# VH-VL binders against Laminin subunit gamma-3 (Lamc3): the designs that were tried, part 18

Target 1, 177 residues: Laminin subunit gamma-3 (Lamc3), of Mus musculus (Mouse) (q9r0b6r508to684)
Amino acid sequence: HIRSDFRHGAGGWQIRSMGVSKRPLQWSQSGLLLGLRGGEELSAPKKFLGDQRLSYGQPVILTLQVPPGGSPPPIQLRLEGAGLALSLRPSSLPSPQDTRQPRRVQLQFLLQETSEEAESPLPTFHFQRLLSNLTALSIWTSGQGPGHSGQVLLCEVQLTSAWPQRELAPPASWVET
Key: E = the ipSAE of ESMFold2; O = the ipSAE of ESMFold2 at other seeds; V2 = 0.75 times the mean of E and O plus 0.25 times the DockQ between their complexes.

## First folded at step 7 (VH-VL)

Design t03 (framework fv_concizumab; at its last look DockQ between E and O 0.03; V2 from the best seeds 0.00; counts 0 for: pae E 11.3 > 2, placed apart)
Fold by ESMFold2, look of step 8:
Structure t03 (fold): chain C 177 residues (1-177), chain A 121 residues (1-121), chain B 112 residues (1-112)
Amino acid sequence: as target 1 above (177 residues)
Amino acid sequence: EVQLVESGGGLVKPGGSLRLSCAASGFTFSRYYMSWVRQTPEKRLEWVATISSSGSTIYFPDSVQGRFTISRDNAKNSLYLQMNSLRAEDTAVYYCARSGYRYWDSGMDVWGQGTTVTVSS
Amino acid sequence: DIVMTQTPLSLSVTPGQPASISCKSSQSLLHSDGKTYLNWYLQKPGQSPQLLIYEVSNRFSGVPDRFSGSGSGTDFTLKISRVEAEDVGVYYCMQGIYYPYTFGGGTKVEIK
């Protein structure tokens, strides 16, 4: 798996913006602040990019910290690759829970196109083509704004990968014999 | 040749605000992460904030999150710390420091002379 | 947060004699790049801190060779082979890889 846990820094994540105004990404030891403004998205570092076809059919998992009385904002996962672009919604909603305490919530974004899960769904072959050369993985939110009490933090991003079985790889000695 | 000079310290009441400045010279300011570190009256050193070279990312400990804002002006070779909602525990000498990762993270190799912030009634 | 523990809290040293300062971290400072991000600083009386040693054992520019650093994992040592009058002050270790950056509590070195 490929992971950013933010306990030891911002992990190479940056705000990507189309506008002229720029502001810094805010990090604390509890995570990255999800206080994005219009036209901004939170862009993943290069370790999440490139050939990610092993993640097809697997989730991207976001772990959030939600303050007491709060809820996760609407979140979309945006993918760009091989000249294609796609936005995903979470595959499931979090169950209702006791919100009197700070809590961590996981959102899953299935890297598999279906008519019910993607914002702008693609055929299966286009999704796999997108993942063959992923050039951007970004988080977009709405509903957070300046001055809201309580803060939702991004605590972890995990890209799940299906590794091939080891016995299918050629032995190291095949090259010499 | 490399110098950092802090200014803007003073006496302020609890709940007040203060803006610190750091003037840099003798190096290419825009290439470096910059930090603020404070020294308490008990002589403990505490990291306060770091800003990336471009200013695209800022870092704070929980103790000052939401109260302090770090910024830089690379055209003026200047680093700033805006401190709001000041508390008695913020009383310290505040140092501006040059940081980085590898060359860039070998620690804070240049420190200013410090500017004193006192928070009392 | 990584806790950095220094011992002793103070030293009184006869001029020309060796001194040794210990720094222990609450977790390993070894990074996956193979480097260990432990620095030593000296704050002389009335001055700001200055870098002595970076990455465990590398002397910063202008630091005399009587200063040496060693250690690995969580245990680190600064040695002064022959203490001189100019070496008095407070010595701090610092971990420089995990935010928040954290410092040891300091070791005051004095001449007897």
Scores: ipSAE 0.005, ipTM 0.536, lowest interface PAE 11.3, mean pLDDT 79
Fold by ESMFold2-Fast, scan of step 7:
Structure t03 (fold): chain C 177 residues (1-177), chain A 121 residues (1-121), chain B 112 residues (1-112)
Amino acid sequence: as target 1 above (177 residues)
Amino acid sequence: EVQLVESGGGLVKPGGSLRLSCAASGFTFSRYYMSWVRQTPEKRLEWVATISSSGSTIYFPDSVQGRFTISRDNAKNSLYLQMNSLRAEDTAVYYCARSGYRYWDSGMDVWGQGTTVTVSS
Amino acid sequence: DIVMTQTPLSLSVTPGQPASISCKSSQSLLHSDGKTYLNWYLQKPGQSPQLLIYEVSNRFSGVPDRFSGSGSGTDFTLKISRVEAEDVGVYYCMQGIYYPYTFGGGTKVEIK
């Protein structure tokens, strides 16, 4: 599995936007603050990229810390590779929870074509080509949250593989001088 | 019966932006992949982008990556192409096309009339 | 990118005579599903391109039987058995298996 737990910093994740300058991430021991503006995406470091074919049919798992009174904006996962960009919605929604308490929420994104696309061999072929040379993996939102009451933290990102993989050491960008 | 009608083309300076629209009628738009294809002044056909029926999957060439965005609104039976940072080589007639003959990826079977984009100083 | 090479660049045909257009791809267009994703389009003067042949040899709806496609792997041919005035235009081959989709350079068919 490939993981970012943000224990030692932002781990090479960056806010990226076309036509807007990159801005620094807000990090704490609890995670990365998800405060994306319109058109911004949170982009994964190199360790999540390249040949990820072993992750076909497996989930990408996001762990979020949601404060009392808040809720996450609609989160989507965007993948790019081999001339293909794919936006995935969570494969299942968490059960309703008491919003008066802080809570941890996991969102799973299944790395396979939609049920509609699964009726055809070509989308599966192109999805596997995308995973053979993944050039971007990013987190974005397609809608508005509940206003300014939400300060949602991203605590962990896991890219699951069908075969056990040795977890890579954190990138040098996680080390502060 | 089945029709695609493009709009939004025009004259723009290098570095400018344009948004093209395609209005679909006569078929169940939400079931088809849709594409934009352009034809240069030299009459070469160049595929620009394809979007899946739900809008979740987008295909594009490296030449427009980061500059063009394809999107769709199934409730309005409309396809869009947002073009930013336009260059002289983007000058072309832009066609909206229905993709995925017999549902998926066999090519484009219905084309609109095209809309002209001219990028000139 | 898959390169599609189309020959000839143009041809002038006497009405009723046959015409043949060649299309060669830089890589096999055969998919593991057993299909070959090679299509032919016709663009008549002042009109949008229209689908003529899909998956090498299948005529699209309304396409006259004087049009036929053949070939396999990387070498494909479009034949018109008896060229008519309404067949004037530019013919393009296209591969629909690999992104980016790519087109041939076109073959202009004119009547003498």
Scores: ipSAE 0.381, ipTM 0.727, lowest interface PAE 2.3, mean pLDDT 82
Fold by ESMFold2 at other seeds, look of step 8:
Structure t03 (fold): chain C 177 residues (1-177), chain A 121 residues (1-121), chain B 112 residues (1-112)
Amino acid sequence: as target 1 above (177 residues)
Amino acid sequence: EVQLVESGGGLVKPGGSLRLSCAASGFTFSRYYMSWVRQTPEKRLEWVATISSSGSTIYFPDSVQGRFTISRDNAKNSLYLQMNSLRAEDTAVYYCARSGYRYWDSGMDVWGQGTTVTVSS
Amino acid sequence: DIVMTQTPLSLSVTPGQPASISCKSSQSLLHSDGKTYLNWYLQKPGQSPQLLIYEVSNRFSGVPDRFSGSGSGTDFTLKISRVEAEDVGVYYCMQGIYYPYTFGGGTKVEIK
């Protein structure tokens, strides 16, 4: 598995913008402060890139710390590779919980066509071609909305691999999926 | 064969409302970001709105923020622009445009023929 | 807002002669992804705009080789190597890097 847990710094993650500002990423003992402005993306370091075909059908897992009374903002995972680009939405949403307590939640982004934002996703071979040479993996969020209290932290990013690090199951079959 | 057809334009008084429609055909509508662009009587082109392929992300300029709403119905291959609190400055030909299938693609490669909105007392 | 300034406002060209249109932006159009989001459109008389060039220099499908785009940063140029009657219309540059997306004021190309 490929992981950033931010215990010793920002782990090579950068804020990328539409060419206006190169502000430093805010890091704390518990993670990265997730407070992106419009047009900004949180871009992954090189270890997440390249040939990631073993992650097809597996999740990218974001672990967030949400303050009391808060909620995660809308988040998209954006991928570019092999001349293709696409956006993913989470495969699950956080369950309603007692918000009076600080809490950790996980968002999963399944690296599969069914997670694409578009309702007519790219064919399977296009998605796998993208993963054969991943050139960007980034987190985008609107961050917009009055009444957000406290700061949401990005505590961990994990790119899950089906092989051979843990004898994980093979990637999902292409047939009839 | 890719085609976009706008409808719903007309004459309306200041403060009134109109709903524009755009019927899409010849492509997989649900894959594409869609936009509205208007052309003023002075022939200036002004971007009005963009909506993501699923409808989850929406963008507007400040000039129409809070007055206009963009929506889509992917089952009907249709894009909509609800225009409220119309002003004389909103008088224009409104074009429906296909943006791209990728989140970063700002090229509007297919445009409809336009529908005329006139706001006058 | 990014201001897009086109020159000239109007251009009268003898058929077969070259034409050149300038577009300047008030800010760089280079995105941190390494791409430059500058497009060119042509609106022929009585028609809707059509895409000619995207990302500075890439011709859109079906656009003749006589159209070429160049430039970087804030300064961009559209060239027509040999103007033909079908090239008459208004040319617009557009930036697609920052909201709101903005267009140049247009350059009218006519045959004389």
Scores: ipSAE 0.011, ipTM 0.565, lowest interface PAE 9.1, mean pLDDT 80
ESMFold2 (binder alone), look of step 8: mean pLDDT 92; pTM 0.944

Design t04 (framework fv_adalimumab_6cr1)
Fold by ESMFold2-Fast, scan of step 7:
Structure t04 (fold): chain C 177 residues (1-177), chain A 120 residues (1-120), chain B 107 residues (1-107)
Amino acid sequence: as target 1 above (177 residues)
Amino acid sequence: EVQLVESGGGLVQPGRSLRLSCAASGFTFSRYYMHWVRQAPGKGLEWVSAISSSGSTIYYADSVEGRFTISRDNAKNSLYLQMNSLRAEDTAVYYCARSGRYWDSGMDVWGQGTLVTVSS
Amino acid sequence: DIQMTQSPSSLSASVGDRVTITCRASQGISSYLAWYQQKPGKAPKLLIYAASTLQSGVPSRFSGSGSGTDFTLTISSLQPEDVATYYCQQYDSWPYTFGQGTKVEIK
């Protein structure tokens, strides 16, 4: 699995906002969290890029801390590779929130070419091409429209891979049961 | 075509049971939260129950908790609502609806509804 | 439970009028609010989600705004086919709750 847990800082993640602002990414050493605001795009470091075909059908998992009484803003995962682009939404609704204190929530983005999750669905072979040379992976908070928008703290990002190697069972002579 | 079709409604006496079904087609049913929403004659919408895509997480409105049971069979693309200890105030059109593919979206597909009348 | 209150309960307007419906949540729901249109004898239809995002296929005369506790649905130029009851619904917290509905009629 490829992981960013922000233990040693921002870990190469970068803020890219639509428009004119280039905000420094806020990192909390005591909380090991990255501050994420509505309308911002976070671009992944190189360790999430390249040949990621083993992640086909596997989730990208985001762990978020949301403010008391709040829910995370709408989030999209944007993938680019081999001249193709695809935007994905979470595969399920976020878990219910306790209104008394900050909660941690996991969002899963299933890496499949589904029309229900993708803004621009791709045929399977095109999606495999995209994953064969991933050049960008970004977390985009789609914004909250006009009015109040809560702060969200990004705790962890995991790109899950289907690891094909398994330990072989010992010979029958070594099995005690 | 993406569609949901409810069945199982009818006239039932207070205290009795009734089971509603909802058949899904045209989409990957196993990836969506599913809901039951009801509407009493001439009244507004009331959310009744929801079940997660895997079936492991279930929620109920206070008015039905302990009496109604939501379930799903992903292999059969079907959603169910078992209604026990029915009361006159449960009289309503019952809709099934999907949500959760886009977590920032509401219930985007609804069935036509099935009428449940609880009366002597 | 989060209580959703709509205003007005009903309104009558002329074709071409700008119509505004309001929805208030008893606690903060961020932008997790949807608007539905229901015509007599029909199932509800999703118009807007995430407070301001128009559902695919819905006419651009419909728009939503607001965040936190106060939300509005606006029809910029009322058409005859817009005669319906409109509902807001929060999906921030379980149980999900609907407003009581606003009936829109043409004069």
Scores: ipSAE 0.000, ipTM 0.492, lowest interface PAE 14.2, mean pLDDT 78

## First folded at step 8 (VH-VL; from g32 with heavy chain S98E; framework fv_ivicentamab_arm2)

Design g32e (at its last look DockQ between E and O 0.28; V2 from the best seeds 0.00; counts 0 for: pae O 5.6 > 2)
Fold by ESMFold2, look of step 8:
Structure g32e (fold): chain C 177 residues (1-177), chain A 120 residues (1-120), chain B 110 residues (1-110)
Amino acid sequence: as target 1 above (177 residues)
Amino acid sequence: EVQLVESGGGLVQPGGSLRLSCAASGFTVSRYYMNWVRQAPGKGLEWVSIISSGGSTYYASWAKGRFTISRDNSKNTLYLQMNSLRAEDTAVYYCAREGRYYWDSGMDVWGQGTLVTVSS
Amino acid sequence: AYDMTQSPSTLSASVGDRVTITCQASQSIGSWLAWYQQKPGKAPKLLIHKASSLESGVPSRFKGSGSGTEFTLTISSLQPDDFATYYCQQYYSYSPETYTFGGGTKVEIK
């Protein structure tokens, strides 16, 4: 699996915006500060990119530190690759009872289509094709979660590889458009 | 055909309980965010509860402690357990699917609803 | 809480009219807003997601606009099938008060 834990710096992550200025990331020993402005995304370093098909059907896991009384803001995981782009919503949400103290929560983003529309099989092929040559992985949020009095920190990003105990799997055969 | 069918509504006394069911067909319930939304007679829509594809649950503040959303993936069915019912809980209860293939589409599939009436 | 204030509550119109319905969020919700149509005795139907993205199969006379706190639904030429109640809904927040609907706008035959 591929990981950034931010204990020793920004880990090659950068703020990306359409307007181009490279605003410096703020970080602490516990992680990156999620204070993104409009139009900004937090862009992953090269180790997350390229051929990531072994992560299909597996989660990307974000570990956040949320201030007391707060909740994580809405977050999208945005992917670009093979001429395609998509955005993901978390497949799991933090429990609402975790509000007492500064706390760590995880958001999972399943790298798999959600829709089963029978008349449109292209989303499945597009997702797998996108992962065959991932050119961008980024985190977008519109700001702060409800009840935010401090800063939400991004403490870890993990790109999960295939199941540790997979049954025998044949090599995947991919159809291209 | 993609379809949601609610059942389990009916007349119940204040303080009573009901369990609503929402049977899904044409899609796998655990792949989506699933919602309960209610509508009192002649009134607007009110969000009740959500369960994420990963099983995380959230509730409207007025429903916490009284209502429990759950699902049984082997039956492809969503549930709402409603306890300590009050007259103000009288409504049609809808289940709704969220998160179609293009990554955020709101609630794109709804059942026809089941009526819950709380009255002496 | 992300309160959604919808106006007008009721609107009388004729076939062929251009109608506009507004939705105000108490705090910014970005573009995380959906519009639904509901006819009497039926479940709501999704028309627009992400403020302006038209759902598949929805007639092009429906248009959504706005971001942040101000949103509009416009029907460019009202058809007989469009007499219904319309709701906006935010889906920005996860907790507490995860989702909120506007109060609705009933579009009636004049």
Scores: ipSAE 0.313, ipTM 0.715, lowest interface PAE 4.5, mean pLDDT 80
Fold by ESMFold2 at other seeds, look of step 8:
Structure g32e (fold): chain C 177 residues (1-177), chain A 120 residues (1-120), chain B 110 residues (1-110)
Amino acid sequence: as target 1 above (177 residues)
Amino acid sequence: EVQLVESGGGLVQPGGSLRLSCAASGFTVSRYYMNWVRQAPGKGLEWVSIISSGGSTYYASWAKGRFTISRDNSKNTLYLQMNSLRAEDTAVYYCAREGRYYWDSGMDVWGQGTLVTVSS
Amino acid sequence: AYDMTQSPSTLSASVGDRVTITCQASQSIGSWLAWYQQKPGKAPKLLIHKASSLESGVPSRFKGSGSGTEFTLTISSLQPDDFATYYCQQYYSYSPETYTFGGGTKVEIK
């Protein structure tokens, strides 16, 4: 697994913007503050990037700390790689919990076509092609709602890696049997 | 082109059970968040349950423990299993697709509804 | 938990009138609010998403506004087709109740 837990710093995460000046990321030992403005994304460091094909069909897991009475803001995971870009909506959401207390919740983004927000035709095997050379992994919240976005912390990001059974790949792996 | 069709409503005695079905056409159910919403006669809309694209489920507090949302992806069909039915569960039950991308749309596709009547 | 309060509950109006319906959330929901129209015997129809974005095919006389806890739906010049019940709905909360509807506003012809 590849993860950031923020116990000893911002873990190389940065705010990325389309044309607005970069601003400092607010972090603590409890996590990163999710207070993104329009046009901003929270960008993952290099360790999450590159060849991530072993994570196909596996989740990216975000652990959030949510204040009493609140809920996680809407969150989108954005991926870029191999000349492609795509956005994911959460595939698994937290179980109901007592909202009267501060709490940690998890959002899961399955790295598979069923998680995409896409309506147009896409190239064959596009998701795995994107993961073969991942150049960006970013978190976007739309974060325009006051209060909740400013008080919700990102406590952990985990990229799950599969460990397949040993076997040799056939020469024509694109061919069905 | 895009349609939702509910079925399985009817008359049931208090304490009984029903399973509602919602057949979807023109889109793939497992790519969307899907909802059940009910409306008692002469009353407003009341959210019942949701299932996420990944299968996470949530329920209104009054439905928890009695109602179960599920789906069969091979049949492109959503279900609501309703147990221990009470008179106050009498309503038209709608299934609804949760809207457009980026979580900025409400429920953009609704079925016609199916009536559930709970009485002796 | 994210209770929605609509006002008024009933409104009588004439064709051509400007009508405003208010929806209050018990906690901030940002802009994650939808408006629906429902006619008797029919399923609800989505009019507006994300507080102010008009759904495709909805007449431009409908306007949504607001953010945070207070939202309005305005019909600038009522038409005969607009006599219906209108509901707001938050779609922000995941737990313990994911979505809640307002109580509805019935717009009746005088």
Scores: ipSAE 0.163, ipTM 0.678, lowest interface PAE 5.6, mean pLDDT 80
ESMFold2 (binder alone), look of step 8: mean pLDDT 90; pTM 0.932

## First folded at step 10 (VH-VL; framework fv_ivicentamab_arm2)

Design m1 (from g11 with heavy chain R31S; at its last look DockQ between E and O 0.53; V2 from the best seeds 0.00; counts 0 for: pae O 3.8 > 2)
Fold by ESMFold2 at other seeds, look of step 10:
Structure m1 (fold): chain C 177 residues (1-177), chain A 119 residues (1-119), chain B 110 residues (1-110)
Amino acid sequence: as target 1 above (177 residues)
Amino acid sequence: EVQLVESGGGLVQPGGSLRLSCAASGFTVSSYYMNWVRQAPGKGLEWVSIISSGGSTYYASWAKGRFTISRDNSKNTLYLQMNSLRAEDTAVYYCAREGRSWYEGMDVWGQGTLVTVSS
Amino acid sequence: AYDMTQSPSTLSASVGDRVTITCQASQSIGSWLAWYQQKPGKAPKLLIHKASSLESGVPSRFKGSGSGTEFTLTISSLQPDDFATYYCQQYYSYSPETYTFGGGTKVEIK
């Protein structure tokens, strides 16, 4: 798995605006402040990039801290690679919870065609091709944020691998009886 | 052509059950967030339930425990199982697709199916 | 939850009139608001999403405005086809368990 948890800094994440003109992130040991201006996105460091085909069909998991009475804005995961660009909507949403308390929630973005927002027709096997040379992984929000009581933090980003454990030997198909 | 067609409505006694179906054509149900919305005769619209593209389900507080949203991807069909029906559940029930992104509201609606709960 | 208060509940107007319908959210919903038109015996039709963006095929006489807690739908020159009931709906993405509609505004012929 590839992970950023922000306990020791911004982990190489950057605010990016159209690929130019960056401004400093606001971060703490609890996470990154999820308060982007129009046209901005949070861009992942190189450890999330390159050949990530083992993550096909697996989720990117965002862990958020939501203040009492607040809500995160809609979030897209944006991917670029191999000359393609895709936007993903979460495959799952946070469960309904008691909003009177601060809470941690997870959003999952399945790296699979079923999670894509509708777009123009794409080449066959385009998602796997994109993941063969991932050049950007970014988090975009509407820029219009939570309710009145506070701000949302991004506490963790995890890119899941298809084979997180040692491959098991195939089971024997015959036994004598 | 993108289309939603509801069926399975009818007359049922209080305490009874019905299962509504919503057949989709022109798109894949499991690639979208799908909703049920109801409208009592002469009244406004009321959200009932949603299923996410990943299969997570959510309900209005008054429906939770009585209603179950589900889908059958091999039939490209959305369902609403309604149990312990009450007179106040009498309504036209619509299925509705959310738009291409989270920015868009419910962009495709069926024509609705009437559920009447009466002794 | 984000309660929506819609006003007026009914309005009477003539063809050619400018019509304004309002929705008030109990908490800020940013721009996550849609407007629907519904004619008797028909399903609702999406007119406007994200407070001010017209859906394809919706006449330009429809205009959505507002953000935060107060939103308006304006019909600049009412046409015979526009006599219908209009609903606002919040869809702030974190609150799917409480997607809420306004009570509706019926636009009638004087």
Scores: ipSAE 0.351, ipTM 0.727, lowest interface PAE 3.8, mean pLDDT 81
Fold by ESMFold2, look of step 10:
Structure m1 (fold): chain C 177 residues (1-177), chain A 119 residues (1-119), chain B 110 residues (1-110)
Amino acid sequence: as target 1 above (177 residues)
Amino acid sequence: EVQLVESGGGLVQPGGSLRLSCAASGFTVSSYYMNWVRQAPGKGLEWVSIISSGGSTYYASWAKGRFTISRDNSKNTLYLQMNSLRAEDTAVYYCAREGRSWYEGMDVWGQGTLVTVSS
Amino acid sequence: AYDMTQSPSTLSASVGDRVTITCQASQSIGSWLAWYQQKPGKAPKLLIHKASSLESGVPSRFKGSGSGTEFTLTISSLQPDDFATYYCQQYYSYSPETYTFGGGTKVEIK
């Protein structure tokens, strides 16, 4: 799996804006403060990019901390790669929870053709093509969401892989019988 | 042609059960958030239940424990299992598709199926 | 829960009139509001999403506006086809058990 957990900084994530000056992320030891202005997106560092075909059919998982009485805002995951662009809404949503306590929730975004925007004129197997050279992965809210999203923390972003081989230490040599 | 067709409504006794079906054509149900919405005679619209593209389900508080939303992807059909029915559940039940992108509301509706709960 | 209060409940108007329908949310929902039109014996039809975005094929005389807690649907020049009941609906949260519709506004011929 490829992860950012934000316990020791913004993990290379940046705010990306069209037509405005870049501004720094607000982060804490508990995560990134999710408070995007209109036209802004939260852009992933290069470890999430490049050839990510091993994540096809797997989710991107966002872990959020929601304060008492709060709710996560609507969130969209935007992908660009191999000259293609598409947006995803969550495929899996959290179960209802007691809102009187701080709580962690997960949103899952399936990286598969059945989860992208409808009616885009896309080539056959376009998701595999996009993932062969991923050039951007970002988190959007349209800038029309409530300002209250600034009290929600982004605690972890995980790109799930069918083979987490990049994280696996080589096993010890096989013991011969 | 994108279309939703509900069926399975009818007359049922209080405490009884009924399963509603919503047959979809022109699109794949598992690619969309799908909803049930009801409307009692002469009253407004009331949201009942949703199933996400990934199969997560949510219910109105009054429906939890009595109603179950599900789908059969091989038949491209959405279902609502209604148990322990009460007179107040009398309504036209609609299935509705949410738009896939940008949280665009319920863009396709069926014509509804009438459920009557009475002695 | 996000209660939606819709007013007026009933509105009488003539062809050509400007009609305004108001929807109030009990808590801020940003712009995550849709408007539907429903004619007697028919299913609802989506008119507007994200408070102000007009659905394809909906006449330009329909206009949605508002953000936060107060929203309006305006019909700039009422046509015979516009006599119907109109509903707002919030869809702000990922917890859709909080989805709610307004009580409806019936627009009738004066």
Scores: ipSAE 0.405, ipTM 0.748, lowest interface PAE 3.1, mean pLDDT 81
ESMFold2 (binder alone), look of step 10: mean pLDDT 90; pTM 0.933

